# VH-VL binders against Putative inactive neutral ceramidase B (ASAH2B): the designs that were tried, part 7

Target 1, 165 residues: Putative inactive neutral ceramidase B (ASAH2B), of Homo sapiens (Human) (p0c7u1)
Amino acid sequence: MRQHRQFMDRTHYLLTFSSSETLLRLLLRIVDRAPKGRTFGDVLQPAKPEYRVGEVAEVIFVGANPKNSVQNQTHQTFLTVEKYEATSTSWQIVCNDASWETRFYWHKGLLGLSNATVEWHIPDTAQPGIYRIRYFGHNRKQDILKPAVILSFEGTSPAFEVVTI

## First folded at step 23 (VH-VL)

Design y6 (from j3 with light chain S32T N35D)
Fold by ESMFold2, last read:
Structure y6 (fold): chain C 165 residues (1-165), chain A 118 residues (1-118), chain B 111 residues (1-111)
Amino acid sequence: as target 1 above (165 residues)
Amino acid sequence: QVQLVQSGAEVKKPGASVKVSCKASGYTFTSYYMNWVRQAPGQGLEWIGWINPESGFTRLDQKFKDRVTITVDKSTSTAYMELSSLRSEDTAVYYCARSEYYEWFDPWGQGTLVTVSS
Amino acid sequence: EIVLTQSPATLSLSPGERATLSCRASQSVRHTGYDYMNWFQQKPGQPPKLLIHDASNLATGVPSRFSGSGSGTDFTLTISSLEPEDFAVYFCQQYDYLPLTFGGGTKVEIK
């Protein structure tokens, strides 16, 4: 069948030069992926073991599209900086993403992959101690024959020390 | 056939800059990260950084952040690495290498020898 | 930053012998049951070539005489019976945390 043959030839041509990339990008616009062997919130780059006040602590996490948190109608914080208090054996939040000394950056990756970078610009008045950085996000998941769902996740950096100048 | 072809060897004086190119073929350029790795003569390998070719976002080892710029040209499927303020310690073979995220590197370019001599 | 220490620096062996190369990480590169360690081979004047990914998986086209083992902080590359083309430098590479780092290498040379 000549018409079928020509249609298949044209379709294959379009898919190899343009349509395949377009279709793949459309499919991946809606969902989030985690890299091989990792899950959302996993640490990709830990903070250094030690910082002085005035330095910038940076942690990189496996991320997901931050619009999923807005679309889920929860405006949960994207990050916290926490200090360990040995007397209560607990972590205390010292600032979050609304604080002037923190930065949150989402970097869209390839084919649904992404990462989140958290910076803490350590104020000169920070108390010496043991700190960690946490990241909170939501990923979009599409199961076969089901509506897409939004799932929460969190990541926690290894602890690091802050010392004064 | 996946292939990475790099620009030719260069000789530079201290304080100059060098820009190495890496042309990719045989795969969808924007679907993989491009890495730069160097090897000083008789020495081991040192990761410099990578670039996401779709967005242009780069991640560098801290030791290079102020001297290295990594860029891409999507229309030619070519990655570039520029190293400024060259020192004699920068004499090395510079490789580009493909990765899916920043996992393993496969394939590698043939390498570009950069010699820094006063 | 994760430091990888390879030993020995040089292995002098004859064809047909077994080679055992060690790579030790300054901290575990194992998380959630997955080891983030690779092995590369490099011959003079050539780029590195992937041999083993994820501790024990042979890369495509790598002969079965190569094997990887170990977990956490201690990893081993084994060449069961050395062929003439196996005399090269071998190095490990971790990708658990950025920056990505390589070991200093083990040179396998003809005795």
Scores: ipSAE 0.212, ipTM 0.699, lowest interface PAE 5.1, mean pLDDT 84
Fold by ESMFold2, fold request of step 24:
Structure y6 (fold): chain C 165 residues (1-165), chain A 118 residues (1-118), chain B 111 residues (1-111)
Amino acid sequence: as target 1 above (165 residues)
Amino acid sequence: QVQLVQSGAEVKKPGASVKVSCKASGYTFTSYYMNWVRQAPGQGLEWIGWINPESGFTRLDQKFKDRVTITVDKSTSTAYMELSSLRSEDTAVYYCARSEYYEWFDPWGQGTLVTVSS
Amino acid sequence: EIVLTQSPATLSLSPGERATLSCRASQSVRHTGYDYMNWFQQKPGQPPKLLIHDASNLATGVPSRFSGSGSGTDFTLTISSLEPEDFAVYFCQQYDYLPLTFGGGTKVEIK
């Protein structure tokens, strides 16, 4: 709960409206929208190809309102940092959104657009290797006069290398 | 009808700060992103960053992150860009430009020449 | 950061000739049927003006002698028959990844 409560306190977004606003305008502010030619979880800013320990890796994704995920019982984490292990030919989770070295920020944009920023503050003890950052979320879609639909999505950064000092 | 009108030319000394304004008219100010772009004399264009005028959230190119502050005043439909610790290489024309999302810039302001000389 | 390389740096032509301007991106700027590449025209003492968005779409009010083509990493701006008002500097600009970047420009001048 610590990371979750800190996440809620650290998200900076505002839903504003007045009594004169139309129902359509209110619905557009509540629902999630992706930019043209993109979908939720698409990368807007990749990590650099290479980092040294002690640096901050940052990835920006097409995002959606995190409240959709908090209310969904199948949601486990907003992010993972994963290391490729050649011996097992698999990605292993090193951190998630509860880890002290990660940050998750959601930034509401215009007309239902938003982005999610993931930071990994690479600890001095990080093993050299190939890493990636993933984002997990849920978007709310509502057409006029239809029930809302909650859809899960994932985003995955291009791989990057971590090297020692 | 859509118009971006910028503040006048500035002459500054190295180490000073400059604040350029961009007044928007002819559209709903909070419905579009506002970008700042600069052009050094005889050179190409360099994106500085943008602001979401509704939320106040900004995104900057990393090379400007420590020296640039972008703000808005919603009541006057005006965006501002402040560049601190001025150097001679900051001499440029500074443009504001409107965008929908992260898309193309249309329109642009007329530009503000900032000259940094001792 | 996506680097945009424009060529040639200067294109010296006469009115009525065809101009062909190249822009090459350091990585693909194409996703799901969209190319995140724009072209701008800039005349001396003026701000840039949008000509082409999304590789090939003419902006409102732009004459049909302008066209954009290409995809992925290689993009071309074509002016089918140069008019006197077309002698200017042309920039490509990508908006696929942050930071947003521009090419160095191609100056089209009278021979």
Scores: ipSAE 0.092, ipTM 0.671, lowest interface PAE 5.9, mean pLDDT 85
Fold by ESMFold2, last read:
Structure y6 (fold): chain C 165 residues (1-165), chain A 118 residues (1-118), chain B 111 residues (1-111)
Amino acid sequence: as target 1 above (165 residues)
Amino acid sequence: QVQLVQSGAEVKKPGASVKVSCKASGYTFTSYYMNWVRQAPGQGLEWIGWINPESGFTRLDQKFKDRVTITVDKSTSTAYMELSSLRSEDTAVYYCARSEYYEWFDPWGQGTLVTVSS
Amino acid sequence: EIVLTQSPATLSLSPGERATLSCRASQSVRHTGYDYMNWFQQKPGQPPKLLIHDASNLATGVPSRFSGSGSGTDFTLTISSLEPEDFAVYFCQQYDYLPLTFGGGTKVEIK
């Protein structure tokens, strides 16, 4: 219901080509990088431990260009919000990126770095319980002397509680 | 030589706003994040937030999200931090600091003392 | 939010002595072989200066008498033999999770 906003990669490398530093900068704008010691889908900002209905839960992940998921054509979903059901000892999807109460923002960073922000605008009708947010993406990997590869990844937030009061 | 040079000290009344500038030189301004950190007298350091100078996207500590605006002017390689609805507890030295992603701050600006008194 | 607790708050020592400063994180700041902890030095009237990044790596131009150690939740800055210019306040800083946070500082003062 709510349109997801995405900031697409903007690369000008076809128009200019003049030096090794310039070439490196242009190439880094079309591939995905993760910060050192991290991988795609790692959590950069966890949700708070507890929210009331009507509040906004926010998680930030190490991200990758969303167009890689389209090019791969395996799956278009970018997020799920899941509730733990003790009776079945399982996580149940309560909404996803197509739901009007979620927002997905891709924030293009410097030189191939990026992050993904997931917001869940907790509806007043949400059931109290334990929830988590998951992010699904694909990164473009370029190894030296090898063709580019598109790889899937996922991230999972620490669990948090939703209460009514 | 990489340098961050900040605007001068400010004295403000409660309820006013302050805008601190930070001019960068000696590096490609849009290739690094710019951070703002403050230090109240006799207290520790508190991260306010950062800006991606190329896109203008900012990330703030939640305690500042309603009162702080961070911006850049790419043509002058200058970052700005504006803090509104000033309170006496906002009296502090405000620093800009460069970083690559979230890693570490190097260099720092010289600091800008903002004093809020009634 | 990751809370960093530094101890002691003040360390009174003489030149030539060994200083040992501690920083404890409220949760681990280590992933895949990296510790996301830095150390800064701050002298009166000056901005902080990076000393150590990623727990144990000396920043450019920092004397070898400074060293960092520790991992996970417990980190140590050591000054093997204090010089007059080392009397300052030292802060640890984590960059594992947002918001970025600093310890409260350890003041190393001359006895």
Scores: ipSAE 0.174, ipTM 0.693, lowest interface PAE 5.4, mean pLDDT 85
Fold by OpenDDE, fold request of step 24:
Structure y6 (fold): chain C 165 residues (1-165), chain A 118 residues (1-118), chain B 111 residues (1-111)
Amino acid sequence: as target 1 above (165 residues)
Amino acid sequence: QVQLVQSGAEVKKPGASVKVSCKASGYTFTSYYMNWVRQAPGQGLEWIGWINPESGFTRLDQKFKDRVTITVDKSTSTAYMELSSLRSEDTAVYYCARSEYYEWFDPWGQGTLVTVSS
Amino acid sequence: EIVLTQSPATLSLSPGERATLSCRASQSVRHTGYDYMNWFQQKPGQPPKLLIHDASNLATGVPSRFSGSGSGTDFTLTISSLEPEDFAVYFCQQYDYLPLTFGGGTKVEIK
């Protein structure tokens, strides 16, 4: 698998008696969180409905820390680019996170929130058709007085079209 | 009280750059996202992007990815929005606005008028 | 992106009358029981002010004469009895998808 860029907050927590927000942050365990009404893998920004070859398709997902997947020792890729085949009525994988055409970025947000960005640099040789981008990850769940649990999730973008002109 | 105070009005020529500041007070600066929104005269509101002040990570609307840079100075609790290659259609009031993640904006800065004219 | 269409563009009313403002989304902004729609009020020369979040929740300090309703694609902001200070422009805003988008606004003006 390819190395992925991670944007992580490296700020250390400081104890201040004048900031209730800072104190609360220090007392809370940092676990993966999804925004209210959302779940991990949900699409926050879909791809455009149409791309030309040579352009960059981008999808943003509700994410979780990529290290969870590494720690879980899964062999599953973080992402796939898939093309729809009308003859077989199935989706075929054309790229994954090891492909030179793809990029995976993880942004660590505030209070356990994060998102994952998948880019597909559409090659000039890409075949016209219907495509989608999928995201695969793991979130860390921590309950009081229980060991942490790693759960798998997946996200799928709406379909988009690739054209040559 | 929570306040966002922006820099003063700017007049620029086409092709120039402008940098607007937004100073935050009354809350923990790094615990909220800072958004930038603009409004052309007599028009609606247009979201530009946000920054996570804690990490410095920025998310922009695709329309602005090549011309906008959002930054923060944590030591002064100040956010900045720089727009380059200015055009006449960039004439607008630019607002900073605080949000929890990207749910809703509260409060807003007072706005900064940027006028682009030859 | 999600396009928000507000109607009417202008609403002319007298103080004491009921105002009903509409916001229609190009696609549903409802997700797992939440409607990701907000309403803002903007007076001349001032920044927008949050009125309603999540379709129907009144923001802190906002008078009870304001209310939000609707779900999915169709949303309504209601002012039960207009006060002189309520004559302003009102915007809806969605945060279901990036980029965040606003409606074109409805101007509530005095008749």
Scores: ipSAE 0.813, ipTM 0.912, lowest interface PAE 0.5, mean pLDDT 92

Design y6 (from j3 with light chain S32T N35D)
Fold by ESMFold2, last read:
Structure y6 (fold): chain C 165 residues (1-165), chain A 118 residues (1-118), chain B 111 residues (1-111)
Amino acid sequence: as target 1 above (165 residues)
Amino acid sequence: QVQLVQSGAEVKKPGASVKVSCKASGYTFTSYYMNWVRQAPGQGLEWIGWINPESGFTRLDQKFKDRVTITVDKSTSTAYMELSSLRSEDTAVYYCARSEYYEWFDPWGQGTLVTVSS
Amino acid sequence: EIVLTQSPATLSLSPGERATLSCRASQSVRHTGYDYMNWFQQKPGQPPKLLIHDASNLATGVPSRFSGSGSGTDFTLTISSLEPEDFAVYFCQQYDYLPLTFGGGTKVEIK
């Protein structure tokens, strides 16, 4: 009975229908899950408060399978690096996932959990200022007795400063 | 009956490496993260890092990334932590600990004392 | 990283007394309505044992004399009436952000 308590604590679906860890593993392989108390795109590791040009800014987000964006037939960007422009009081995109100085890594986790890591290799030509990193994704959601759906989400890092040497 | 059993105590000289093992039983090894935590004598606890046993992906505290390698052997349900370039301040009890994500650690292994002495 | 500061370092008490242990985080560990703070007990020669998860939830098998409270940056572990088996070291631990961090511990000792 301790086995059932452990598995039921991981998913409500098992409380109503299943006693098998094999069924749990199969179902969780095909959907995305966020950790308790978090949502997709939430920040798991913020950037450091400050970087010099030439350093690497890294942010880790609660992720979802990037193939969901392809299957939804959207080729939208997975990430942007944005700089705050005080004159327009707005964030301006300075690069995205198509840029050579960015890296996007998806790390499949356990039972539908995953992480997205975004790196910005700060070019020597970057202007000093306040920056943020954003992540854009799609998660696959499965409600009981309904077809799976693809939902969009976004995450935004806390702002950080880039300074010159 | 979830159990984590670690390898025995080790005495090492500065500059050597140590590899600690942690054998898991009583649960599906690849369904949980494995963490490593150390405790210097009479001191607090320090998280070293974790591994996703399914993919082999690891995440380390920055201070250890140059010296620690965490691995798993899925066929034996065993995790390993190797710490290189040992220093006297690495003398500690090293624990493995299970977590669902990186939430809380339950259970813990019995601990492995690593003593670094000249 | 999030630094956890526990106070006092040592709490000398007699059986039957109330123990109050504090943990302060260098930044809030409250996110989306959850406090990502746990408490562990460690007896001599043993690994830590989970007492409280998510600030106030008693772990399985933990006696009701233990309770957790607080939110955001300030957290408290209370032992309403100390038993002889409660003389141990207590650690807080946050899991809001990586790296995962622990407080320095509060030793509850007989004095």
Scores: ipSAE 0.097, ipTM 0.661, lowest interface PAE 6.3, mean pLDDT 84
Fold by OpenDDE, last read:
Structure y6 (fold): chain C 165 residues (1-165), chain A 118 residues (1-118), chain B 111 residues (1-111)
Amino acid sequence: as target 1 above (165 residues)
Amino acid sequence: QVQLVQSGAEVKKPGASVKVSCKASGYTFTSYYMNWVRQAPGQGLEWIGWINPESGFTRLDQKFKDRVTITVDKSTSTAYMELSSLRSEDTAVYYCARSEYYEWFDPWGQGTLVTVSS
Amino acid sequence: EIVLTQSPATLSLSPGERATLSCRASQSVRHTGYDYMNWFQQKPGQPPKLLIHDASNLATGVPSRFSGSGSGTDFTLTISSLEPEDFAVYFCQQYDYLPLTFGGGTKVEIK
């Protein structure tokens, strides 16, 4: 099996404990956070409704540190591209994060916020139809004086159409 | 006081590039995102993108991905927006604006008029 | 992208009158009790100024005559009694989805 291709935005920030606010900020940076009103896996940018073969579909999700998935209850993949099959009324996986056609980018934001970007470079051989992109992750929840809890989450893009030229 | 001060007006020819600066003061520069928004004369506002000054990571509207580069200089608390391959329709006032993540913009820079004319 | 439609395009009123501005989103911008809608005021030659965030929260220093209401797709900015300095252009802006988008604006002008 091919190794998963992960693109991570790694940034280190040195904090001084000059105030309680600084300490709070540090704690918030350690714990994964979703924006207010959001949950992990929520779509921040959907794919376009339609793509042609050869184009790049992109979806942005509310993300969490991918290390959580690698170290704790690892999913087989961070993402899937799935095609709807009318005959079986089911979604079939056509790509994952090990596929050459996909890219996974994790952006480490401020204050524990982050997002995950999934790109699908739609191959010329892609079959026309209805597709979706899914994101699989784990968020770290840690309360003071309690062990950290790793929670799984998933996100699913709205469906989009792939058409041939 | 939190303040964003932008560079002066620019006049450019089509095909040229322009780089607008936005100097931040009164807050921790790396603790907030810096956004760029433009406004064509008499028109509405158009979000271009933002940068995380701490990491340098940028998020752009797809419309601008090929022509816009947003950067920061942490040492001077200054953000930059460079737009290349200028067109007449790029004539606009360009604003920098601070945000926590990308929730709301406050404050704004005073704006930089970029005029693209032959 | 989410399209924000503001109406009316122009609102002609006199000082002291009530102004009601509408912003309609092409889809809901509400999640778990939060409406990701902001309002800005822009005067000629000036940058936009934040008035309302999250549909109904007054920004710091904004007079109480301004108020925001609505949820989901329909939002309203209300100026209870127009002051001379309130004649300006007002924009709504959503941050539910990328790209961030603004409405086309409503110009509040003197009748």
Scores: ipSAE 0.864, ipTM 0.935, lowest interface PAE 0.4, mean pLDDT 93
Fold by OpenDDE, fold request of step 24:
Structure y6 (fold): chain C 165 residues (1-165), chain A 118 residues (1-118), chain B 111 residues (1-111)
Amino acid sequence: as target 1 above (165 residues)
Amino acid sequence: QVQLVQSGAEVKKPGASVKVSCKASGYTFTSYYMNWVRQAPGQGLEWIGWINPESGFTRLDQKFKDRVTITVDKSTSTAYMELSSLRSEDTAVYYCARSEYYEWFDPWGQGTLVTVSS
Amino acid sequence: EIVLTQSPATLSLSPGERATLSCRASQSVRHTGYDYMNWFQQKPGQPPKLLIHDASNLATGVPSRFSGSGSGTDFTLTISSLEPEDFAVYFCQQYDYLPLTFGGGTKVEIK
């Protein structure tokens, strides 16, 4: 189990109790939020259309706290790198979050917002073709006077091409 | 009143580094993102990146990742942008701008002219 | 990245006339009823000033003669009746995808 160095941003919320909204937010355990009009797993930064072997593909997603996934004992990977196979017309997983070639970073934003960054360090041995990056997570939803619910979500990048040098 | 006050104009030689400051006042510094945007003379606006002052986490445009460092000093509510390996093409007015997340910029600093000349 | 194309590059008008500025995005910046498009005004020697956010919402303190419209890929900034202080450069800006990008600007100048 590779210790995902979760750079947990210790956000010291200075509770300026001045606004009723701040108090309500304090009472409401920091729930995961998506930006307006967005949902968890949405792509904020797509991969470039093309990469060469040896380069680093990067995708940024609307994220949620990774702890939500850990608490649900879902041994699911946070990410996959998938290659399209024309013969089977299917996507095949070539890497996951346990792979040496991948990096997963979670950034805790303000007011429950967060993003997930997936990097794929494309190995020199990578086969040319069409690839995509997927992100898997869980968001914590808490309605007023209801127990918190953990919901699963997924994000998928647009496809990109990997070419040899 | 919410204000962003930037440091004064800079003249640098190619290959040098420049560090521009942006002092924030009139709001909770750690509750908003600080963005940096530049504008070459007579040209459009180019987003450089932002920093979350609370965590210090930065997001940069890929083209600046190797040369730009954005930092903050929470004690003085000041954000900094350092640009290294300066080129003539880096001659521009550099602005800091506040945003909630990355939705829109308001307000802006007055701008800092950085001139790169041999 | 999302490319924003503004037109015209220059708009020559007289005070009192209606100004219509266009901004076209290379792809849609609309999500679930929100258009992630902003408009800024910039006068010589000054920083940009927010005019419109989310395509059609007037920023605080901005005169009502300014309005934003459009959705998806095509957006318009309208100045119903130009005042002398409105002669400036106007930029559109999207925040749908990173990196954040601006249009090339439209200069509104006095005829």
Scores: ipSAE 0.856, ipTM 0.931, lowest interface PAE 0.5, mean pLDDT 93
Fold by OpenDDE, look of step 23:
Structure y6 (fold): chain C 165 residues (1-165), chain A 118 residues (1-118), chain B 111 residues (1-111)
Amino acid sequence: as target 1 above (165 residues)
Amino acid sequence: QVQLVQSGAEVKKPGASVKVSCKASGYTFTSYYMNWVRQAPGQGLEWIGWINPESGFTRLDQKFKDRVTITVDKSTSTAYMELSSLRSEDTAVYYCARSEYYEWFDPWGQGTLVTVSS
Amino acid sequence: EIVLTQSPATLSLSPGERATLSCRASQSVRHTGYDYMNWFQQKPGQPPKLLIHDASNLATGVPSRFSGSGSGTDFTLTISSLEPEDFAVYFCQQYDYLPLTFGGGTKVEIK
């Protein structure tokens, strides 16, 4: 099992019995939610179109609780930084969540909403080219009178360019 | 009756810092995000960032990352926005506004005029 | 960031007339049947007030003479018959992508 550099919002809900919603949350395990019209892995903030080496590329995704991936891991990493290779017409992984150059932040929102933020600290030695950032996660779905289901999802940022100068 | 009440007008010198408060009432403070938006005189609106009062997590526009700090005091249901290294261009009315996540803003505070002048 | 362009900058009309305000986004703010566009009204010395959310949904307490339409990149706020209290500045705002952005505003003034 890979060591992941996960930065999680560890804040817990202060539960009160003042509202039906709070009571429901107490009785039911909180499920992951995506904003209306969106799905998990959607990009909320794309990377800039261009970065210079030494800068930090950042992408924000619609996220889900990282703990869902512990038992149902489809991917071995929460994120990848990938470079496009013209010769093979394919994307090559240059970094993952175990890389020193990357940061993965999960931020717990309200009512099951959350964000995943991926940072890539572009090293000075990075090769100029076209890159993208991908996010891999699992969301917990709960239908009425059905057992909870863990579903895998992935997100992909728009491509961005890295230049030396 | 949901209401946001902000602190009074501020006059600051360039290079100084300002901290604006926004006291919330009439709803569960930690169940909604608090946003900060500013408006220069005669200009449009500019989103600064938000805070999740429950967790304290903030999201800022990149242009404000180095100068803005948003905080909350849950015990008083009050949000704060601190802007440092003030410039003349920071002269504006600063608003707090409630939102569910980052959907629509409702309601708004009455606004706080911050004037930066030498 | 998504740039919102509002037109016209100023709209001079008389009470009782129909007002049509436009907001154009630099890219689509539509996802799975939702348009992430809001409209606000702002009067002098007051904060903005929400009028329309999700492009076409009237906010609570807003008169029915206000309506929102459009999808994708092009949106319209319509005031069917201007009341004296409707002369103000109107802003569109998108919440599809971070950072959240506003249009430059349209001033509806009395002719």
Scores: ipSAE 0.601, ipTM 0.844, lowest interface PAE 0.9, mean pLDDT 91

